# Ledger of designs, part 191: miniprotein binders against q9h3h3

Target 1, 235 residues: q9h3h3
Amino acid sequence: EDGFTAEHLAAEAMAADMDPWLVFDARTTPATELDAWLAKYPPSQVTRYGDPGSPNSEPVGWIAVYGQGYSPNSGDVQGLQAAWEALQTSGRPITPGTLRQLAITHHVLSGKWLMHLAPGFKLDHAWAGIARAVVEGQLQVAKVSPRAKEGGRQVICVYTDDFTDRLGVLEADSAIRAAGIKCLLTYKPDVYTYLGIYRANRWHLCPTLYESRFQLGGSARGSRVLDRANNVELT
Below, E stands for the ipSAE of ESMFold2; O stands for the ipSAE of OpenDDE; V2 stands for 0.75 times the mean of E and O plus 0.25 times the DockQ between their complexes.

## First folded at step 15 (miniprotein)

Design yE24 (at its last look DockQ between E and O 0.73; V2 from the best seeds 0.64)
Fold by ESMFold2, look of step 16:
Structure yE24 (fold): chain B 235 residues (1-235), chain A 85 residues (1-85)
Amino acid sequence: as target 1 above (235 residues)
Amino acid sequence: SPEMIRWKIRMLLRFAELLLKRAEELFKEGTDPEEAKELLEFVQRLLRMAIQLAEKLGNEELLERAEELIERAEELLEKLEELKK
């Protein structure tokens, strides 16, 4: 069952994508309403399927915040997928460079920083900080999973628009840290998701492109960001 | 968009088939029938989503694939309920 757990989690995420979302959209909602919205829908209390006693009575797939500059663009996903199928039948090697080039050619460039937190105050506090960073314009868009029936860890996803733009990815990491987030962050380009490439995949590819670890320096503090593909530090 | 809807259907079917195969393995082993049941119930949820999207898109091929998988899932759920007797 190589990769079964990763595929099962991916299936849960996709099912959540298709259920209703709770969205604070800064493009249409005044920033002064954010604090009330955050208090109404803390991710540790919003339930996946609308349990009794939760603030939601119906299923919620994701809780999301859209920044004022948010402009969705998935790129040419269909062309990407067609080229991927052709590549698999060609006999050519499948490498991280191959995926990068497919993503560039088809403009499927988005990706996300991920953090996993147990339900509770720490999760709600982290989410509130991220949501404020999005509304204030330091980040573009973020989402957080609701509480699962089993009560396992939840995920916050902070999106960037171009995984090949290392400076932009690092700027998003910095904005996350400025919001007070100290946990491990991992970065996954969306191209892996659209091609169905998850951890423990048959090509032994690593979908995590970067890892960010919080550190305290002498007179300053910041992140130590590692490029997992090349095993080099970017900071 | 229609292209995104088709991608979602294909991924739902891929996940459903993977989870269904796992549930079939658990059933044959007989070691965890409650886990098999939980997987099958989730498989049904995925396939109902796929059916709704395939109908919205008007894609008969994907609809037939989803219906075949949901039939397999329903048959296995019935077998699991028979074991409890």
Scores: ipSAE 0.604, ipTM 0.885, lowest interface PAE 0.9, mean pLDDT 88
Fold by OpenDDE base, look of step 16:
Structure yE24 (fold): chain B 235 residues (1-235), chain A 85 residues (1-85)
Amino acid sequence: as target 1 above (235 residues)
Amino acid sequence: SPEMIRWKIRMLLRFAELLLKRAEELFKEGTDPEEAKELLEFVQRLLRMAIQLAEKLGNEELLERAEELIERAEELLEKLEELKK
């Protein structure tokens, strides 16, 4: 993907964040209603702009599930942004370590596992598995993109509270795998999004920290997680 | 926060400008007019969001920039429609 494509996708994601969301909140809604909600709003049928015949008549940015332990905390994003601007002005070298330190300093630590799936039954099934894992407390929060007009791949995002907590990141991977998902996963910290750092950026920073590949024939939970920065397998 | 709103507006404008330039290139290349149209419609959406946020924030500078960009997008859409006739 060229830099333009990455920025286009980032723009789409930002626009989606600003549109209304379809949310199942396990903190306020009984878990017994999840199946009915999933049936009402299958992500393969929910359309981004509320196309005729879709379950939604209005634009939907994301379909999301919040777990019982979900607490939205984005940290000091403003301080982060100010520090980032100052850093750029200083002419100091910018490294992944620099961004990590900025994130820690400003407590902007959220990140997400990403999976891309074609619209259809497999996507809806994967989403149902993730949604259940969130409601059951194995995951904290997840969202899925609605169907685009062109029928492109949809993305499921599964969040973790701290991208610097390797155990937490790996636990989320395990929970995703336990939900029956076998596709490639990539992990991206939100700090890169908040700073507008995308693929092919001028600093040559890679927003993807981890990759998870499902291993055929391993234990039921066997994914191989690669640290992209160090090119080291964690699992 | 006002700062977060300002950041959002700036990002929306940045994306809109980038995508608008791409749409202009597509138009010049004679690529599928529908692709350029879809891109411009998305640009307009981004800019409408930016306008709303700029109005909410009371930032005239950002509002003016958003309005300038949306006008450029509209002009290009009109040109595309004229070519289809």
Scores: ipSAE 0.619, ipTM 0.879, lowest interface PAE 0.7, mean pLDDT 90
Fold by ESMFold2-Fast, scan of step 15:
Structure yE24 (fold): chain B 235 residues (1-235), chain A 85 residues (1-85)
Amino acid sequence: as target 1 above (235 residues)
Amino acid sequence: SPEMIRWKIRMLLRFAELLLKRAEELFKEGTDPEEAKELLEFVQRLLRMAIQLAEKLGNEELLERAEELIERAEELLEKLEELKK
């Protein structure tokens, strides 16, 4: 990918985070209301900027479901950004290990499993399965992008609290698979997002740590999880 | 926090300027006026967000910068409309 495309996607992501969200919050809303909410706001029909004929008349950045135990914790993002600027000025090598250490030091630990699906039945069905898993307590929190003006694939993000907790990341993968999801999943720490590290970055860093592929008769977990950086299958 | 708001404003301004320069390049080359127009509409959206945050923060310098960029975007959009292409 070229650098301009990466920056453009980053700008769109920031705008989406800042626009209003449609939220089902299981901390304050009975689980019995979820099915009606899902029917009202299918992600294939909710439009990014509130087009006529869609369920929304106003812009929507994300459609999200918060679990009963959800407690947002972004860590010390400001301290992370200051340390990142100092690191760049120092001339010290910038590696995955260096970023991991900065994230740990500043408690910027969250990360997410990502799946990209075309608008339609499969997307809406996948989102419904993820949303139910969140409300039932098997996952912490998730969000899905609305339909873009130009069309194209939409993304479902399933968050975990700590990207350095390999077991927790793998448990989330298992819960996603148990919800009936069979598509490719990739896992990204949020620290890369806060530092503005996307595709085609000057340090040649891959912000994707793990990849999950559904396998029949393979792993007891129902999926093969690959550590992208080390090219090692996790068992 | 004021520092987080300042960071968001600076990021919005950075993205807006990058996309605006791309729209200016397309206009200069005489290629894809609809793509340039779409970029300018998005630039205006980013700058409106920056202006709201700058006003809330009370940072006159950041507000002035955002206003300069939005004027520049509006001028280019007017020129694109005059092309009749």
Scores: ipSAE 0.630, ipTM 0.886, lowest interface PAE 0.9, mean pLDDT 87
ESMFold2 (binder alone), look of step 16: mean pLDDT 85; pTM 0.822

Design yE25
Fold by ESMFold2-Fast, scan of step 15:
Structure yE25 (fold): chain B 235 residues (1-235), chain A 85 residues (1-85)
Amino acid sequence: as target 1 above (235 residues)
Amino acid sequence: SPEFIRWKIRMLLRFAELLLKRAEELFKEGTDPEEAKELLEFVQRLLRMAIQLAEKLGNEELLERAEELIERAEELLEKLEELKK
């Protein structure tokens, strides 16, 4: 049953990436149109597979906002996959260090801060804040999942260009906090997503690199950031 | 890249077959027919994606496999709908 659940989640993730996305692209669309777009497509109301009663009649995999300076570079994902298969077949230990090296070798460097929220006003408000920060240039790109058929929490992903650039990762955290976000955040490199590293993975790897918790008062950053792999508080 | 597209098609077909087998098990057990129907709708969705990629790649073998699985899913959906009569 656990194996079936893991395969089902992987199938859902692949399908979402391949389905159409609703995109506000600040590279080609005036910033003045953002508020109307956010009102038209609140993530708590956009349904994964379409519904006549929702903003969408057709399936939507992701709702995304691209910043004015956004230039996507996924790296050599094909080469990464081939190297990963070879590593698994070799029987060599799979560690955070070996995955980091694979990512660097194949230029798969992007990563993301994740926040999970129940469908509703708080989700829509958080997404609007993130979207505005992206369009205003404080963040590069973000996306949010649509409402699942069975319900459950939705995820907002805020991307950074290079997960090995610790300062850049922390700057994104600060910008998220400045946008009014107070919930728990975790940071995951895209290499882990491409290789299927989720909670309870067979290699016992921590599925995220950093954890950010809102700090009420007394902090210029507005948060405490923990390096989860080394259990070291960075701020 | 044709190699990566072929890998995606193979993964979609693998997922579709696994989920289809689960839907078949649910049907045989006579458990929740709505869960089986939801799985089959998702299976058809994965298979349509596989078909689109296989057509773009020009791979007739993968296209035929996807079409075979879609027919199997459609047959099970028909049986589930007949149970509502």
Scores: ipSAE 0.603, ipTM 0.882, lowest interface PAE 1.0, mean pLDDT 86

Design yE26 (at its last look DockQ between E and O 0.87; V2 from the best seeds 0.65)
Fold by OpenDDE base, look of step 16:
Structure yE26 (fold): chain B 235 residues (1-235), chain A 85 residues (1-85)
Amino acid sequence: as target 1 above (235 residues)
Amino acid sequence: SPEVIRWKIRMLLRFAELLLKRAEELFKEGTDPEEAKELLEFVQRLLRMAIQLAEKLGNEELLERAEELIERAEELLEKLEELKK
C-alpha cells in the first residue's frame, strides 16, 4: 500500500469515527438481547451511508459492542498532541521508543487487534463471535466497519486497554482465537492514530506492533504472535 | 477540548487537501470519472465536518480554509458533470 492509500484509509476511518455508531452496550442492555441485535444489524448488510434496503437509513461509522467492564479512557490526548508537535519542532530523532514514551507519559495506552474480512456470512459469524466474547467479559470492546459500496473488506477492531501490557494483548489474541477467528491479526496502538502516523510515514514508524497467525494442527488453539519491532515470537 | 477539536480540523483539512489533489490528478489523466466523483464527494464530506467543527470552535482561519477547499471540490465536480454531458 502506497502512502496515499494509507492516508485515504485513515481519512475514511476518521470520518467513520465522527459519524453515528450502532452500539450494543452490555452495561445497559441485557445480554439476552444480543442475538436479536446481531440479527437486526449484521455488518455485511449495514451500509456505510444508509443505502436503500439496508438495515440503516442513516450513515453509520461503526457497529460496536461495549462490555460490562468497558470504560472510555483515552488518556491525555491533548497533552500527547502538544508534546508531539513540540517534538517535531525540536528536530530530535523520532523512534518507536519515543512514541512509546509519549504514550506512557500521557496515558494514551489503548490499542487494537485488527482483522480484515470479506463481506458475507463469514464476517457476520466472526463478528457475532467477537460480540459474544465482549458481552461475556472475555473482551472489553470491539467494533466493525459497515459495508462499503464497493464491497471491499470490512475490519473488526478488538481493543485492549494497554498496548504496553504484553499479557493483556496476548489474552485478547487468545480470546479472539477462542471465538473462532483464524485469519491474520495485526495489533496497532491508538497513539499512532491520535498523532496521524500512518503507513509510509516520513519517520519510518511502523504502526503495527504485533502480528498474530493462527496455527493449524497444534494441540492448543494457539496463535504465533510476532513482535514486529524486535522480530521476536512472543508465543 | 478546543485543542483536540483544532487537531481534528487540521487533520480533516490535511486529508481533504491530499484527496482533492488526487482527484485533480485523476481528472487530468482522464481516469474513470466516477472514481474522481466519489473521491470528491468524500472530500466534501470531510470538509463539511471540518466546517462544523470550525464553526463550533469559532476558528475563522480554519473555517475559511475549509470553505476554500470545498469550493475547489465543487468546481471540480461541476467540471466532471460537464464532461459527462
Scores: ipSAE 0.609, ipTM 0.879, lowest interface PAE 0.7, mean pLDDT 90
Fold by ESMFold2, look of step 16:
Structure yE26 (fold): chain B 235 residues (1-235), chain A 85 residues (1-85)
Amino acid sequence: as target 1 above (235 residues)
Amino acid sequence: SPEVIRWKIRMLLRFAELLLKRAEELFKEGTDPEEAKELLEFVQRLLRMAIQLAEKLGNEELLERAEELIERAEELLEKLEELKK
């Protein structure tokens, strides 16, 4: 069912995380090399397992761009996981507030905006825009999935440092929109990933915290951002 | 760190077991043997990752768990190959 499909997708994501990545690191690579790198490794052509005729001969889990200001900050993931195990055996209710508290206590605060696009020019164009925004300093870190064997939709992830910092999350949304992105965006805190909590989880937790919808006209800043848990517009 | 490696192994094993159960269901149904085969190939990839990490960590319990699952996957692949004969 839908729960099995979510678990299958999560398994694919984990396998991709563990395979090699193709990385443009602005901290060590001149920005003038970005356009050539993007042309060499368009996400619609980089294959997951290194198919003949693709630009990569080996498996690629993710294609990523690190900005000059990128400072890795995973937080206390080990302590988070230990506290999660203790919580599950304690009999205390597991709620979105409990997850938020654990994430704050252990400083596991990163999260990501997600967009899903079919392989092709629109995906490659969107990725190029995001990658340039990262190298120019408007965004910190982004990654995109390679082309899967079955050729389904691919995902671009744009990271933020702190999912509890709504201003920072909204600033990232604005930077994504300024890069020309008009599709639906969803925001997921990394705490759910580190605890293995997915859409069809037994606690009925929703890993999507915010939705962003591009909007023309009216008074909006070019998008409307909705808090999924409280059904409250943030913009 | 050892705890992060243990978490990765546990997640790989959880996913592998779930997908293996799905492949076993497809085999019993007999309606889509190619889908079952593709799932089992992915299960094998997950379990090889888990085995590699469990060996690096020196964790016998997790290694035995991974080896049990890969044996189940290999047995089912053999049964699927026999159906093609």
Scores: ipSAE 0.548, ipTM 0.874, lowest interface PAE 1.2, mean pLDDT 87
Fold by ESMFold2-Fast, scan of step 15:
Structure yE26 (fold): chain B 235 residues (1-235), chain A 85 residues (1-85)
Amino acid sequence: as target 1 above (235 residues)
Amino acid sequence: SPEVIRWKIRMLLRFAELLLKRAEELFKEGTDPEEAKELLEFVQRLLRMAIQLAEKLGNEELLERAEELIERAEELLEKLEELKK
């Protein structure tokens, strides 16, 4: 594989990060304003590059909600990128363990639960539930992609501080389920995102560490979580 | 820092070139003209971001590289539009 799909997704992610974001910041905005903000910017209607007929006339990379206790710490991304380039130049094997080591060394520990939904009412409803959980303090931060020009699924990302903290990752999953989310979730450490690890990447790495599946009428927890790296059920 | 800005410009240029090459391959094969057009429109967006950052940084070499790539993308878009007629 030439890795094109992964590189294309990495390019899209970089462009989205660099374009303006629509942010509800609970650190500076009263929680009572959230419902009006959600009604103004439903993700199924906000367009990626702007449209006079949509809520936005200008490009939007992401729609995000920051919790009251949110304190961003992306770690040393510059050092991570330099070490990554050196590793690739060295010809040494690229493995999940190597990436984990780079992440820990450079304190790039955050990660996210991902859910992919088609544009429409279900996406907007799911996002509203996640946004309320963030503002109420059950989750720390989340974002959702705007509608692409070509259509296709949109993604909701729900962040945790430390992908090596398994309990924290599972607690976030539980909060997502408590918000009424029933679709498949996958967990991706931000180090993978920064280094361009997506599906069909040239290093043949699985782009996510964990998978969560809802159990209708199942366990009290509401989901089954699998560690993809070790092929071990966590719940 | 200037190093972070230079890294961003280089990444944008790398992505733009990779996507442009894919669009050129699709044009050559005569398949998926709408995909090629979408890639080229995105390439132009990446390159405009790179140009804005390069101008801000004052790096003439990176600016010239971005301008070279955007011209290639524009030429290919024109060829694709001509094929539709």
Scores: ipSAE 0.713, ipTM 0.916, lowest interface PAE 0.7, mean pLDDT 88
ESMFold2 (binder alone), look of step 16: mean pLDDT 85; pTM 0.824

Design yE27
Fold by ESMFold2-Fast, scan of step 15:
Structure yE27 (fold): chain B 235 residues (1-235), chain A 85 residues (1-85)
Amino acid sequence: as target 1 above (235 residues)
Amino acid sequence: SPEYIRWKIRMLLRFAELLLKRAEELFKEGTDPEEAKELLEFVQRLLRMAIQLAEKLGNEELLERAEELIERAEELLEKLEELKK
C-alpha cells in the first residue's frame, strides 16, 4: 500500500504542475498591487478544483509569486531523465551521491524549502510574508498549494537556484525566518521531484537534504540548520 | 521536446491505470463508494491531460490507450451510480 500512496502523491503533484497557476509576477506587475492580489487569493480559500464559494471558478494547481530577477532554469531535465533510465537499467547502486552527480552533470540544481501549515489565518499570514520577501528581492520565487477537497495541511515552497550552494540555501532560510516564519522547514532538491522520488520510494532515499528549526534566545540567525544527508550541523 | 511529452503521457497513463484499478477494487469490496468516485474523477482528469498531449504529439497509440482507460472509468462510474439507485 505504501507503493500506491507514493504513486498517488506523484500523480497529484504532476496534475498540480499541469493545471493552471495563479501568479503574481513582479517582473511585469508593480509591487504596489501585491497586497490586493494577496487579499483576493488567500491560499486558505483558493480551492484545488474551483469549488463554489471560493475565489477561483476553475482548477488551480499552485499559487505563485515570481521575483523581479527570477529567471527559470530547470537545467537539462530531459538529459537527467535519460541518464536516470540508463542508471536503473545498469543495475548500479542508487545512492544520494549518485543522484547528486546526475543533478550536477545535467545542471538540475534548483531546490526548495518546504513548510506545511493547516488552512487558516496562520497559513495566509505566512504566505503573505513570503510573498512580500519575494517581491522585495530577499527570495527569488515561491508557491503555495491551494486548499484540497479532503482538507489537510497546505505547503509553501520557497525556491533556491542551487541545492549544492550551502550559503544560498542558508540565506533563503534566514530570509524566511526574517519574514516571521517559526515552523519546521525541510529542504528538497528538485532532482528528486523530476525523478519521482518521494518519501515512500523503492530506493529508501530520504529526499530531504536540509532541515531548519526555529530557536528563541537572541540567535542572530534565528534558526538551526542540519545537513541531513551528511548528518552535519551547518549552524 | 517530443520525447519529454511522450514521457509525460506515459506517466499520466500509468498513474491513471493504477488509480483506476484501486477504484475497481473498492467497487468490488463494496467499500468507500465516494472515495472510488473521487478516484475516478481524478483518473478522468489525468486521462484528459494525456489525450490533449497525445493529440498535440500526433501519437495515435497513446491516444487510443488513453481512450480505452477513460471508457473503463466511465463504465465504473455508471455502475457506482446504479448502486445508489
Scores: ipSAE 0.633, ipTM 0.887, lowest interface PAE 1.0, mean pLDDT 87

Design yE28
Fold by ESMFold2-Fast, scan of step 15:
Structure yE28 (fold): chain B 235 residues (1-235), chain A 85 residues (1-85)
Amino acid sequence: as target 1 above (235 residues)
Amino acid sequence: SPQLIRWKIRMLLRFAELLLKRAEELFKEGTDPEEAKELLEFVQRLLRMAIQLAEKLGNEELLERAEELIERAEELLEKLEELKK
């Protein structure tokens, strides 16, 4: 059951990545068009498979905003997968440290802050704030899941270039908070996503590296960030 | 690149087969037919993606494998719907 859940989530992630995306690309589109685009495609109303009455007529895997400086680099994912299979057959312990080394060796360094919100006004408002921060240059790139047929929470993903760069990860958290986001955030390296490390994985690894909680009363430091593996507060 | 397309097809087929086997297990156990149906619908989606890529690549072997799995999924889905009647 644990392993099946992780494989199913990995399959869904692959399918979403391969389906068409609705993209606002600030590299080629004027920033003045963003508000109209956000009004046309609110994530609470865009459906995963183009259900009747939704703004989309065809399946949508992700709704994304690319910043002006966005330059994608996923690293050597094929080499990572081959090395992962070799590691599993070796019988050696699978730990956060071995996954980190695998990611560094294959240059699979990107990661993301995740926030899960129920479909509705709060989700659409949060996404609009994140999208504006991306277009204004405070964040590099972000995406949000469409509404699933079965319902449930949707996820906003805010990407950073290098999960091993703690300061860069914390800077992204600060920018998210400055955009008005107050919900719980967790940070996940893309290597975990590519290898199918989710909440119910076979190796019982925590699927996220950091947790961020909003703090009231402090405008300069809008959050408390915890290193989940070491149980150490960073802010 | 043809190598990247082949890798994506193989990953889609692997996921589809694993989820199809899980749906078959649920059917045999008689547990949650609706969950099995939803898994099979998703398996069909993964296989259609694999078929589209295999056609672009021109790989007949991968195309035939995807078609074999989609037929198997369709047969199981039909059996699940018949049990409700």
Scores: ipSAE 0.601, ipTM 0.872, lowest interface PAE 1.1, mean pLDDT 86

